# Designs tried in a protein design chat: VHH binders against MLP-like protein 328 (MLP328). Part 5

Target 1, 151 residues: MLP-like protein 328 (MLP328), of Arabidopsis thaliana (Mouse-ear cress) (q9zvf3)
Amino acid sequence: MATSGTYVTEVPLKGSAEKHYKRWRSENHLFPDAIGHHIQGVTIHDGEWDSHGAIKIWNYTCDGKPEVFKERREIDDENMAVTFRGLEGHVMEQLKVYDVIFQFIQKSPDDIICKITMIWEKQNDDMPEPSNYMKFVKSLAADMDDHVLKA

## First folded at step 22 (VHH)

Design F4a (from J2 with T28D)
Fold by OpenDDE, last read:
Structure F4a (fold): chain B 151 residues (1-151), chain A 123 residues (1-123)
Amino acid sequence: as target 1 above (151 residues)
Amino acid sequence: AVQLQASGGGFVQPGGSLRLSCAASGFDFDEYAMGWFRQAPGKEREFVSAISWSGDTTYYADSVKGRFTISRDNSKNTVYLQMNSLRAEDTATYYCAADEWIRLGSYDQYDYWGQGTQVTVSS
């Protein structure tokens, strides 16, 4: 068993990479209405909603359990990438490092790939790997597709 | 039943080239990331390369960067490893593996493993 690692996956999406990027970059407040079965709330703890370095708190449901996640946001407009740097929350009880990067790449006029990178380090050797969280974030990206397309 | 059948191994002199192939069956190949690993006698299995389902994302161990190239043909359910400028230290049994996503640093968690193909680089 590894104590740290990186997961990388690609989620196929439709439409415009810019629209998807905008949703994740600047429209996080829409998430509870769009994918409420995953996300129940999001609030600004520090900074502005679409500012680099902003700190946000998320209320979400993972594997049927309500959880809280506090993250610091990094924005890379050049690469249409958003980084969630884990600070506190349920996932951080088992992980010392938990960084999730969403990058949106236009593949064709109607097809997008969302590249998800998850960088993690366990708090200790007894903690499980975060495969369930990788599945979770994949589902977030996938389920947001229909809502972005309708916008 | 899931099968990963690796081939293309053999004997080659230093500086030579080999191309490994891994034919997959029994699962949705185009939904899985693929990886190559190797194990030399008396050493632990080590990561060599990985490729996403689309082929757009690739990773390489530092020891093989610039020399090895991973690719895939989803229409053939096959992943390849082009090995150029081979060195003696590349001698190992090479294994193909599949997983839902690319795992870097968590290699024992790959879902499926194939049988190894021997690569021997010697003068």
Scores: ipSAE 0.927, ipTM 0.960, lowest interface PAE 0.4, mean pLDDT 97
Fold by ESMFold2, fold request of step 23:
Structure F4a (fold): chain B 151 residues (1-151), chain A 123 residues (1-123)
Amino acid sequence: as target 1 above (151 residues)
Amino acid sequence: AVQLQASGGGFVQPGGSLRLSCAASGFDFDEYAMGWFRQAPGKEREFVSAISWSGDTTYYADSVKGRFTISRDNSKNTVYLQMNSLRAEDTATYYCAADEWIRLGSYDQYDYWGQGTQVTVSS
């Protein structure tokens, strides 16, 4: 098995790339209401809520287990992409690199793609690959779709 | 049952071209990423190329970049590899693989693998 790698997929979404991007860039406070079975809370740890370089803490449920994740984010408005760089949390017990990029791309007036790139490295060779976290982040993007459409 | 059937291999001179096809069945092809891999006798299997389910995202090994082109036709459940400017070092059995997402650096974890097709580049 590899000790590091990159996963890439695309999640088809509806509506406006700008609205989806804004949700992930600036409106993380709406996640518990929109997809509360996945995300129970998001709090600011350092910096301003919607700023590049801010640090936020996520409380979420993955595979039926509550977890905590602390990330520093990078904002790329030109490409409508946000990067969450892992700092601490349950996932970082298994991975020493865990960076997830969400990019929103308008394909037609009502169809978009969320391109998800996960860059990872295991803490050591006996750790599992993070397939479960890739499935989790795919489901976050897919399940958020209905709430953005209704907003 | 899941099947990945690679074809289109053969004998070709250096500088020549071949087009490989991989026909898929037994899973929802348009939800899966596809990859091409190759293995020469006595060597480890190596990554050649991958393509996302939509076809919009592609990756190539450095050794084939600019010479090989991956594509897919979701209406035919088929992924292709157009191989141009072939070299002796391209001689290998070529395998197609499928997974829920593109995996770079973790190539043994693809869900499904085909039997492969032989490509031989020799004068």
Scores: ipSAE 0.811, ipTM 0.903, lowest interface PAE 0.5, mean pLDDT 92
Fold by ESMFold2, last read:
Structure F4a (fold): chain B 151 residues (1-151), chain A 123 residues (1-123)
Amino acid sequence: as target 1 above (151 residues)
Amino acid sequence: AVQLQASGGGFVQPGGSLRLSCAASGFDFDEYAMGWFRQAPGKEREFVSAISWSGDTTYYADSVKGRFTISRDNSKNTVYLQMNSLRAEDTATYYCAADEWIRLGSYDQYDYWGQGTQVTVSS
């Protein structure tokens, strides 16, 4: 019965870490067209698409259920990593802390991994662990792969 | 159908070394993270080490960092724990576990568990 924890996995991707990072760093407006079965919309609440500290609102479907999520974006260009810091939404009813880090690492000329780190803390002991959200964010990364390559 | 068989335990003097193996079957080993845990008599099971499916990401408990090394051989469906500079406090039953991702902090939630192998460190 953990009240907080960290999940870590890796999603294999193809092509250029720089192009994948650019999609997640600067081009979130392309997500509904690219992976519309997961992401139905994303809007800027504050800042710009490519701003460190921007606040964005996501409309998505997780386990067949529409949800909303508001996050503050952190950008780490040196490590090609973005962090989604949870502010509000369905996830935050369950979790007091929900931070998801996507890091894009070039392994060979055509092979990348996306390292996904989810840092979480439950609102209270009765809340479930966020395993469903980890499965969801893995699928976002995996399904975006083909659409980055088609550009 | 899922099986995790830990082996390689035994009796060893303080300062000695052992290498544990955990052979896996019944699932797609190449898609799973692996972990090592241990339980001493009268204590709760505790985290020792974990490794991602690719082998590129590893974590260690502070008490074993620098002394233990986790590794995997996906061609043999096997995860290893090289234990060096063993101490009496390392005496425990060691268990391997498997999950779709590394879990830190929520250790009871791993999908699959092995039956364990005994490590005893004494003079």
Scores: ipSAE 0.829, ipTM 0.913, lowest interface PAE 0.4, mean pLDDT 93
Fold by OpenDDE, last read:
Parts: C-alpha cells; sequence; structure tokens
Structure F4a (fold): chain B 151 residues (1-151), chain A 123 residues (1-123)
C-alpha cells in the first residue's frame, strides 16, 4: 500500500461551468437543501463565506456514517477552481494530508467537466487509502448537477 | 470478461520509435482512466503514463517526459503510447491498466491489467 498519492478524475456535468463554480465557491449554504443525502450542514468557522482562506465545517454522510470535516478554502477564480484543505475531522484521523480540488471546465455550450484532484497522505501505514472518499466527492459533484441546472 | 490486449512491442535501436496499442473490452472504456506501466527484469513495475477518460488530463513519469505521448480513441476502445527517442533503459515489458480515476502513487490499486508487450531497445 502507498503512503501517499494523488487521485484525479473528471465528472461530466451539464450547463455552465460558471454556475457550477459559483455553487462551490460562494453558495455552499445551499448544499444541504440541494444534496441533503450527502451534506447535512455547513458552517463558517472563520472568515467570510466566499473568501479565500475561509474555514468551514461540514456535516456529511459518507458510506452511511455521519462525519465532520473542517477545511480551509482556497479560491482560484482564473481557473474556476476551489481547493478544500483538510484541517480536522473524521477523514483527518486517517490522513495527514487531505486536499481536494474542484475545477470546472466548459467543454461545449452545454457540457462541463468537473476535474477533481485529491491529494492525500496517510497518518500511518496502517490507514487505508481514501478511495471511498474519492467516490464520495465524485458523487457530490455529480448529484449537484440537477440542482444547478434547475436553478 | 474484461480484457486489455497490448500490442506494438518489438526490437528497436536507440533513438528509434515504437507505438504501443491497448485494445480494451468488457467494460465501459470511455468512463475509465487508462495507464501504461513497465517492468524491467529484476526491477519493480513502474508508472509510465496515464490519461483521463476525456483525454484532457495526462501524466508522465519524469524519465519519459518529452519522449512519450499517451493518447486514446474512445470510438475504438484503444489507448496508445507513442514512444520516441527510445533508450536502452526503456527496455521492459509494458503493461496497460485501467481504473475509475488516475492514480499517482498507488499503482497497485488499478482495477484492470492487461498482458504485457515486450519492448527491447538495443544496438
Amino acid sequence: as target 1 above (151 residues)
Amino acid sequence: AVQLQASGGGFVQPGGSLRLSCAASGFDFDEYAMGWFRQAPGKEREFVSAISWSGDTTYYADSVKGRFTISRDNSKNTVYLQMNSLRAEDTATYYCAADEWIRLGSYDQYDYWGQGTQVTVSS
């Protein structure tokens, strides 16, 4: 088993990259209503909701288990990318490094790709790789599609 | 059944070129990332290159950057590895692999592996 690694996937989405980017950049408060089966809550711990460097706390369900995640947000408007830097939470009990980057790329007038990059490092060699979390974040991106399209 | 059939290997002189192909079947090819790996005798298998399902994202080992190019044709369920400026140290058995996403650093976790094709670079 590897001690560290990077996962990279591309989730096909519909509509506007700008709308999807806005949802993940500035509209995190809508997540519980949009994809409540994944996200149950999000709160601002430090900073402003749409500010670079803001710290947020997420309540979510992964593999049927309620979990908490604290992250520091990085915003890249030029590339329509948001980065979640893992600070604390259930996933951080297993991982020393847990960074997730969502980038939204317009491919055609009606088609988008959400490029997800997950950078990870285990707390120790006995911890599992975060494949389940990669599946989880993929599902977040995919399931948000319908809500963004209806908005 | 899932199958990955690699071809295009052979004997070449240093500075020569080869183009490897890997034909996939038995799974949704256009939903999977594809990768190339190689293993030389007495050495561990190493990462060579990977490509996302769309082809928009590619990665290369430092040892092959600028010389190798990975590409894919989803209409043919095939991934390719164009190998230029080949060196003796490129001699290895090359393997094609598939996974739901690109994995860098956890290569043993790729879902599917094909049979190898031998590449020998020698003067």
Scores: ipSAE 0.927, ipTM 0.959, lowest interface PAE 0.4, mean pLDDT 97
Fold by OpenDDE, fold request of step 23:
Structure F4a (fold): chain B 151 residues (1-151), chain A 123 residues (1-123)
Amino acid sequence: as target 1 above (151 residues)
Amino acid sequence: AVQLQASGGGFVQPGGSLRLSCAASGFDFDEYAMGWFRQAPGKEREFVSAISWSGDTTYYADSVKGRFTISRDNSKNTVYLQMNSLRAEDTATYYCAADEWIRLGSYDQYDYWGQGTQVTVSS
C-alpha cells in the first residue's frame, strides 16, 4: 500500500465551463440546496467567500456518515481551477495531506471536462487510501451539473 | 469477464522503437483510465505512463518522458504505448492496467491488470 499519491479523474459535464467554475469558485453557498444529499452546509471561517486563501468549513455526508471538512481555498482564474487544501476534519484524521483541485475545461460548445486532482498523504501506514473520497468528490462534480445547467 | 490483452513486445537494439497495444474487453473502456507498467528481473514493478478516459490527461515516468507516448482509441477499446529511442534499461515485462481514475503512487490499487509483454533492448 502506498503512503501517498495522486488521483486524477475527468468528469464529463454539460454547458459552460465558466458557469461551473463560478459555482465552485464563488457560489459555494448554493451547494446545500443544489446537492443537499452530499453537502448539508458550508460556512466561511476566515476571509471572504470568493477570495483566494479563504477558509471554509463544510458539512457533508460521505458513505452515509456525516463529516466535517475545513479547507483553505486557492483560486486560479486563468485555468478555471479551484483548490481545496485540507486543514482539519474527518478526512484529515486519516490523511496528513489532502488537496483537491477542480479544473473546468471547455471541450466543445456544450461539453465540459471537470478534471479532478486529489493529492494525498496518509497520517500513517495503517490508514486506508482515500479512494472513497475520490468517488465522493467525483459525485459532487457530476451531481452539480444539472443544477448549473438550470441556472 | 474483464480482459486486457497486451501485445507488441519484442527484441530491439538500442535506439530502436516498439509500439505496445493493449486491447480491453469486459468493462466500459470509455470510463476508465489506462496505464502502462513495467517490471525488470529483480526489480519492483514501476509506473511508466497513464492516460485518462478522454485522452486529455497523460502522465509519464521521468525515465521515459520525451521517448514514450501513451495514446488510446476508445472506438477500438485499445491503449497504446509508442516507445522510441529505446535503451537497455527499458528492458522489462510491460503490463497494461485499468482503473476508474489515474493513480500516481498507489499503483497496486489499479482495478484490472493484463498479462505482460516482454520488451528486450540489447545490442
Scores: ipSAE 0.927, ipTM 0.959, lowest interface PAE 0.4, mean pLDDT 97
Fold by OpenDDE, fold request of step 23:
Structure F4a (fold): chain B 151 residues (1-151), chain A 123 residues (1-123)
Amino acid sequence: as target 1 above (151 residues)
Amino acid sequence: AVQLQASGGGFVQPGGSLRLSCAASGFDFDEYAMGWFRQAPGKEREFVSAISWSGDTTYYADSVKGRFTISRDNSKNTVYLQMNSLRAEDTATYYCAADEWIRLGSYDQYDYWGQGTQVTVSS
């Protein structure tokens, strides 16, 4: 088993890349209402909601378990990409590095792809790979689609 | 049952070209990332290339960049590896693999593996 790696996936979505990007960039406070079965809360720890470098704390449910995640946000408007740099939380007990990048790419007038990149490094060799978390973040992107389309 | 059938291997002189094909069945091909790996005698299996389900994202090992091209035809459930400017060090058994996403650095965790096809580059 590897001690570190990168997962890359593409989630097909509908509508506008800009709308999806805006949701993930600036409207994280809407997540509990939009996808409450995944996200139960989000709080600003430091910075502003849509600021580069902001620190946010997430309450979420992964594999039926409530978890907490603290991350530092990076914003790339040029590429419509947001990066979640893992700082603390349940996932960080297993992983030394946990960075998730969401990039939204317009493919056609009605179709987009959310490219998700997950960069990870285990805390130690006994920790599992974060495949379950990759599935989780994929589901976040996918399930947000309907809510964004209705907005 | 999942099947990955690779073909297109053979003998070729240095500087020559080959095109490998991997025909997939038994799973939703257009939802999976595909990859090519190779293993030379006495060496560990190594990553060669990977492609996302859409084909929009590709990765290559440094040793094959600029020479190999991965592509896919979802209508045919097939992934391809165009190998140009082949070198002796490209000699290996090539394997096709499938996973829900592209894995870089965790290659042993790919979900499905096919049988290998031998590529021999020799004068």
Scores: ipSAE 0.927, ipTM 0.960, lowest interface PAE 0.4, mean pLDDT 97

Design F4a (from J2 with T28D)
Fold by OpenDDE, last read:
Structure F4a (fold): chain B 151 residues (1-151), chain A 123 residues (1-123)
Amino acid sequence: as target 1 above (151 residues)
Amino acid sequence: AVQLQASGGGFVQPGGSLRLSCAASGFDFDEYAMGWFRQAPGKEREFVSAISWSGDTTYYADSVKGRFTISRDNSKNTVYLQMNSLRAEDTATYYCAADEWIRLGSYDQYDYWGQGTQVTVSS
């Protein structure tokens, strides 16, 4: 069992990488309405909604359990990538490091890939690996597809 | 049933080349990341390379960077490892593995493993 690691996956999506990137970069307030079965709320804790370095608090459901996550946002417009730096919350009770990067890459006029990178480190050796959280964030990207396409 | 069948191993002199193949069946190949690992006698299994389902993302161990190339053909359900400039220290049993995503640093958690193919680099 590893103490730390990196998960990398690619989620196939439709439409425009720019639209998907915009949703994750600047339209987080739409998440509860778009994918309410995953996300129930998001609030700004510090900074401005679209600002680099902003701190946000998420209310979500993972594996049927309501959880809270506090993160610091990093924005990379050049690469259409957003980074969620884990600060506090349920996942951070088991992980010392929890960083999730969403990058949107246009592959063809109608097809994109969302590259998800999850960097993690356990709080201690008794904690589980965050495979369930990787599945969770994959599902977020996938389920957002229809809503972005309709926008 | 899931199967990963590796082939292409053999004996080669230092500086030589080999191309390993791993044919997959029993799962949705084009939805899985693939990886290569190797284990020498008396040593622990080590990561060699990994590739995403699309092929757009690849990773290599530092020891093989610039010499090995991982690729895949989803139409053939096959992942490849082109090994150039082989060295004695590359001698090992090579294993193909599959997972939902690429795992770096958590190698024992790969979902599926194939049988190994022996690579021996010796003068």
Scores: ipSAE 0.926, ipTM 0.959, lowest interface PAE 0.4, mean pLDDT 97
Fold by ESMFold2, last read:
Structure F4a (fold): chain B 151 residues (1-151), chain A 123 residues (1-123)
Amino acid sequence: as target 1 above (151 residues)
Amino acid sequence: AVQLQASGGGFVQPGGSLRLSCAASGFDFDEYAMGWFRQAPGKEREFVSAISWSGDTTYYADSVKGRFTISRDNSKNTVYLQMNSLRAEDTATYYCAADEWIRLGSYDQYDYWGQGTQVTVSS
């Protein structure tokens, strides 16, 4: 059985890739108001709020269970991509590597794709593949769509 | 019931071309990623290519890159594999698979698998 792998999908969104990217890059403070059933809080742990290399802590609910996740982010403005590199949290109990890349790509004047890439490695062969986390991050992107459009 | 029906295999000489088709039914094809895999006798199943639901993202195994092209037609619920410059090493049963996302590295976890079509490349 595979101990590491990569998942890749695309979530169709509406409007401006730049506005969606800004939400994920710089406006994480809006997540609890926009998708509070998923995300209850985001706080800065180290660095500046919207800076490359900053460390943030997320309080979220996945499959009905409250969890915490600490990540160091990488900012790629040229590709409108943000990477959340897993440092600590419930997910890191199962995985040695958990990196999630959200890239926003304009396909037509009103249609966007959010390309989600999840790079993972299990702590050991007994751990499950992170399919539940992939479903979760897809739902975050999909559910944020309406709030970005209306903001 | 879900069906993935691969076709287009056959006997071909080295350097030749084949186009495989995989017709899908029983699920929302427009929301699924598709993959091609192959298995030669006595060998493990290996990844060949994958394509996202939109068609915009594709991946290829290094052994086929530049020779094979994956594509899809969502109006026909069909994924294709154009195989050019075929070699003896390409001889295998080719399987199509479907999943909610592209899986690289964890290939046995795709949701749906077809029965496959035989490709034989020999002198």
Scores: ipSAE 0.826, ipTM 0.910, lowest interface PAE 0.5, mean pLDDT 92
Fold by ESMFold2, fold request of step 23:
Structure F4a (fold): chain B 151 residues (1-151), chain A 123 residues (1-123)
Amino acid sequence: as target 1 above (151 residues)
Amino acid sequence: AVQLQASGGGFVQPGGSLRLSCAASGFDFDEYAMGWFRQAPGKEREFVSAISWSGDTTYYADSVKGRFTISRDNSKNTVYLQMNSLRAEDTATYYCAADEWIRLGSYDQYDYWGQGTQVTVSS
């Protein structure tokens, strides 16, 4: 078993890369209404909703279990990418490093890809690889698609 | 049953080229990432290259960058490795693997593995 690694996949989405990016970059306050079965709350600990370097706290359900996650946000407008850098929370009990990058890429007038990159390191060799968290973040991107399309 | 059938290996001179193919069956190839790995005698299996399900994202080991190209044809359920400018150090058994996403650094966790094809680079 590796102690660190990187997962990469792509989630096909519809519509505008700019609208999807805006939702993830600037509009996290809409997540509980849009995908409330995954995300029950988001609060700002430091900064603003759209600030590079903001610190946000997420309340979510993963594999039927409520969890909390504190992250520092990085914003890359040039590449339409946001990074969630793990600071604290249930996931950090298993992982020393948990950074997730969501990048939105226009493929055709109505088709986009959300490229998801997860960079991780285990707290120790006995911890499981974070496959369940990769499945979770894929489902966040996929399920947000309908709300962005309808808005 | 799931099968990953690697082919196209053989004996080749240094500086030569070879194209490996890996034909897949028994799973939804269009939804899977694919990887190439290699193992020389007495060494651990090492990463060579990976490609996302869409084909848009690729990764290469530093030792093969600029010489090897991964590609896929989803209509043929096949992933390829074009190997150019081959060197003696490229001699190994080459394996293809499949997983629901690209895994870098956790190579034993790929869901499916092929039997491998031998590449020998010698004068």
Scores: ipSAE 0.826, ipTM 0.906, lowest interface PAE 0.4, mean pLDDT 92
Fold by OpenDDE, fold request of step 23:
Structure F4a (fold): chain B 151 residues (1-151), chain A 123 residues (1-123)
Amino acid sequence: as target 1 above (151 residues)
Amino acid sequence: AVQLQASGGGFVQPGGSLRLSCAASGFDFDEYAMGWFRQAPGKEREFVSAISWSGDTTYYADSVKGRFTISRDNSKNTVYLQMNSLRAEDTATYYCAADEWIRLGSYDQYDYWGQGTQVTVSS
């Protein structure tokens, strides 16, 4: 078993990369209403909404369990990428490093790909790999699609 | 049943080229990332290259960057590994693997593995 690694996946989405990127970059407050079965809350811990370096706290449900995640946000407008740098939370109890990058890439006029990169390192060798969290973040991207399209 | 059938291996001189193919069946190929691995005698299996389902994302081991190219044809359920400028140290049994996403550093967790195809680079 590996002690660290990187997961990379691509989630096919519809519409505009700009709209999807905007949702993840600047409209996180919409997440509970859009995908409430995944996200129940998000608050600013430090900084301002949609600011680079802002710290946010997420309340979410993963594998049927309510969890909390604190992350520092990095914004890359040039590449339409947002990075969630894991700081604290349930996932960080098992992982020393947990960084998730969402990048939105326009493929055709009506199709985009959300490239998700998950960089992880276990707290110790006894911790499990975060495959369940990769599935979780994939589902976030996928389930947000309809809501972004309706906007 | 899931099957990954690799082919294209053989004997080649240093500096030569080979093209490996891996034909997949028994699963939704176009939803899976594909990878190539290799194992030399007495050594651990090592990552060679991986490609996302769309083909837009690729990764290579440092030892093969610039020489190997991974590609796929989803209409044929096949992933390829073009190997150029082959070196003696490229000698190994090459394996094709599939997973829901690309795994870097967690290679033993790939969902499906095929049989190996032997690549021998020798003068």
Scores: ipSAE 0.928, ipTM 0.960, lowest interface PAE 0.4, mean pLDDT 97
Fold by ESMFold2, last read:
Structure F4a (fold): chain B 151 residues (1-151), chain A 123 residues (1-123)
Amino acid sequence: as target 1 above (151 residues)
Amino acid sequence: AVQLQASGGGFVQPGGSLRLSCAASGFDFDEYAMGWFRQAPGKEREFVSAISWSGDTTYYADSVKGRFTISRDNSKNTVYLQMNSLRAEDTATYYCAADEWIRLGSYDQYDYWGQGTQVTVSS
């Protein structure tokens, strides 16, 4: 079995790639109200809501289990992509590397895809592949769709 | 039952072309990523190419980039591999695989595998 790898998929969304990107890039404080069954809280540890290199802490529920995740983000406005680089948290007990890239791509006037790339490396060979975290981040993107359209 | 049926292999001279097809049944094809893998005698199975469910995202092994093209037709539940400028080192059994997302580096974890089709590149 691989110790490291990359997952790539796409989530179809509606509306404006710029509005979806803004939500993920700059407006994470809105996540608990929008998708509170997944995300119970987001706080700033360092920087601002919209800063490249900001560090944020996420409180979320994955497979019925409350978890915490601390990440430093990278912002790529040219590609409308934000990268969440794992620093600490429950996921980092399994993974040495856990980076998730959300890229928003306009396909037509009202159709977007969110391309999700998850780059990972296990802490050791006994750890599971992060398939459940991939399922989780897909559901975040899909569930946020309606709430971006209303904003 | 899930089936992935690869076809289109055969004998071809160096510089020639072949088009492989993989017909899928027993799952929701248009929700799945597809991949092509190959295994030569005495070698480990290796990644060749992958394509997302939408067809918009593709990946290629460095050894085939620029020569091979992956595509899909969701209305026919079929993924294709167009193989141009074939070389002797392309000789292998080619397998198609399916998964909920593209997996790079964790290749044995694809959910479904076909039985393969033989490609032989020889004078």
Scores: ipSAE 0.823, ipTM 0.906, lowest interface PAE 0.5, mean pLDDT 92
Fold by ESMFold2, fold request of step 23:
Structure F4a (fold): chain B 151 residues (1-151), chain A 123 residues (1-123)
Amino acid sequence: as target 1 above (151 residues)
Amino acid sequence: AVQLQASGGGFVQPGGSLRLSCAASGFDFDEYAMGWFRQAPGKEREFVSAISWSGDTTYYADSVKGRFTISRDNSKNTVYLQMNSLRAEDTATYYCAADEWIRLGSYDQYDYWGQGTQVTVSS
């Protein structure tokens, strides 16, 4: 049977959880300008920028290599969490399940944790665990920190 | 060299309590998630509990939820497992492990493993 698992970590951020959540939930069009060394483009395939169930295509550079990723998102406003469910892309050649959840939690007036949960299942036993993608998404959250408006 | 030194095991009657400690050295403990695992004789190693580097996120196996509490003290580079209401089926060697993030379901992939401490629950 195919090997599966879940990774969970936290990235410390500053400012408002609501504003960080809004960036990931609704404002992906700002990613190339903010963190263009990671994300070169985001395109709406279906829906709107802020729609639950929207499908978006990401062009990004991971470990120095350009890749593409197509995802359908789920929005959970009650928990300030957005889930990107993998549909197609370079990562889906290795994984048949690749879901990444970003949840923003206010810890104090100026301190936030971005909790990142990655749910994955390999296409087959020969595929590597997605540790490189976990490192990548951690870096996205960390590098976006300075570009979110603080208030 | 990385070391994870688990201690606090022993013999205890059903319903009793034990507190396990795992002292870590040789890596940046403040940046690592920690986990507890156990292996009973003749069985595969199983997940018990995990805690994020900040201490704010914790996970428990269903079999121990409500009875065991994981915690950490980053000033002492130590993770703990408070084990209450112990049952015979909790008898096992308990191992601590460390990784850059919590891993659920791919337990052999944790970066570092301790030698373990024996817990025996018998009347």
Scores: ipSAE 0.773, ipTM 0.882, lowest interface PAE 0.6, mean pLDDT 92

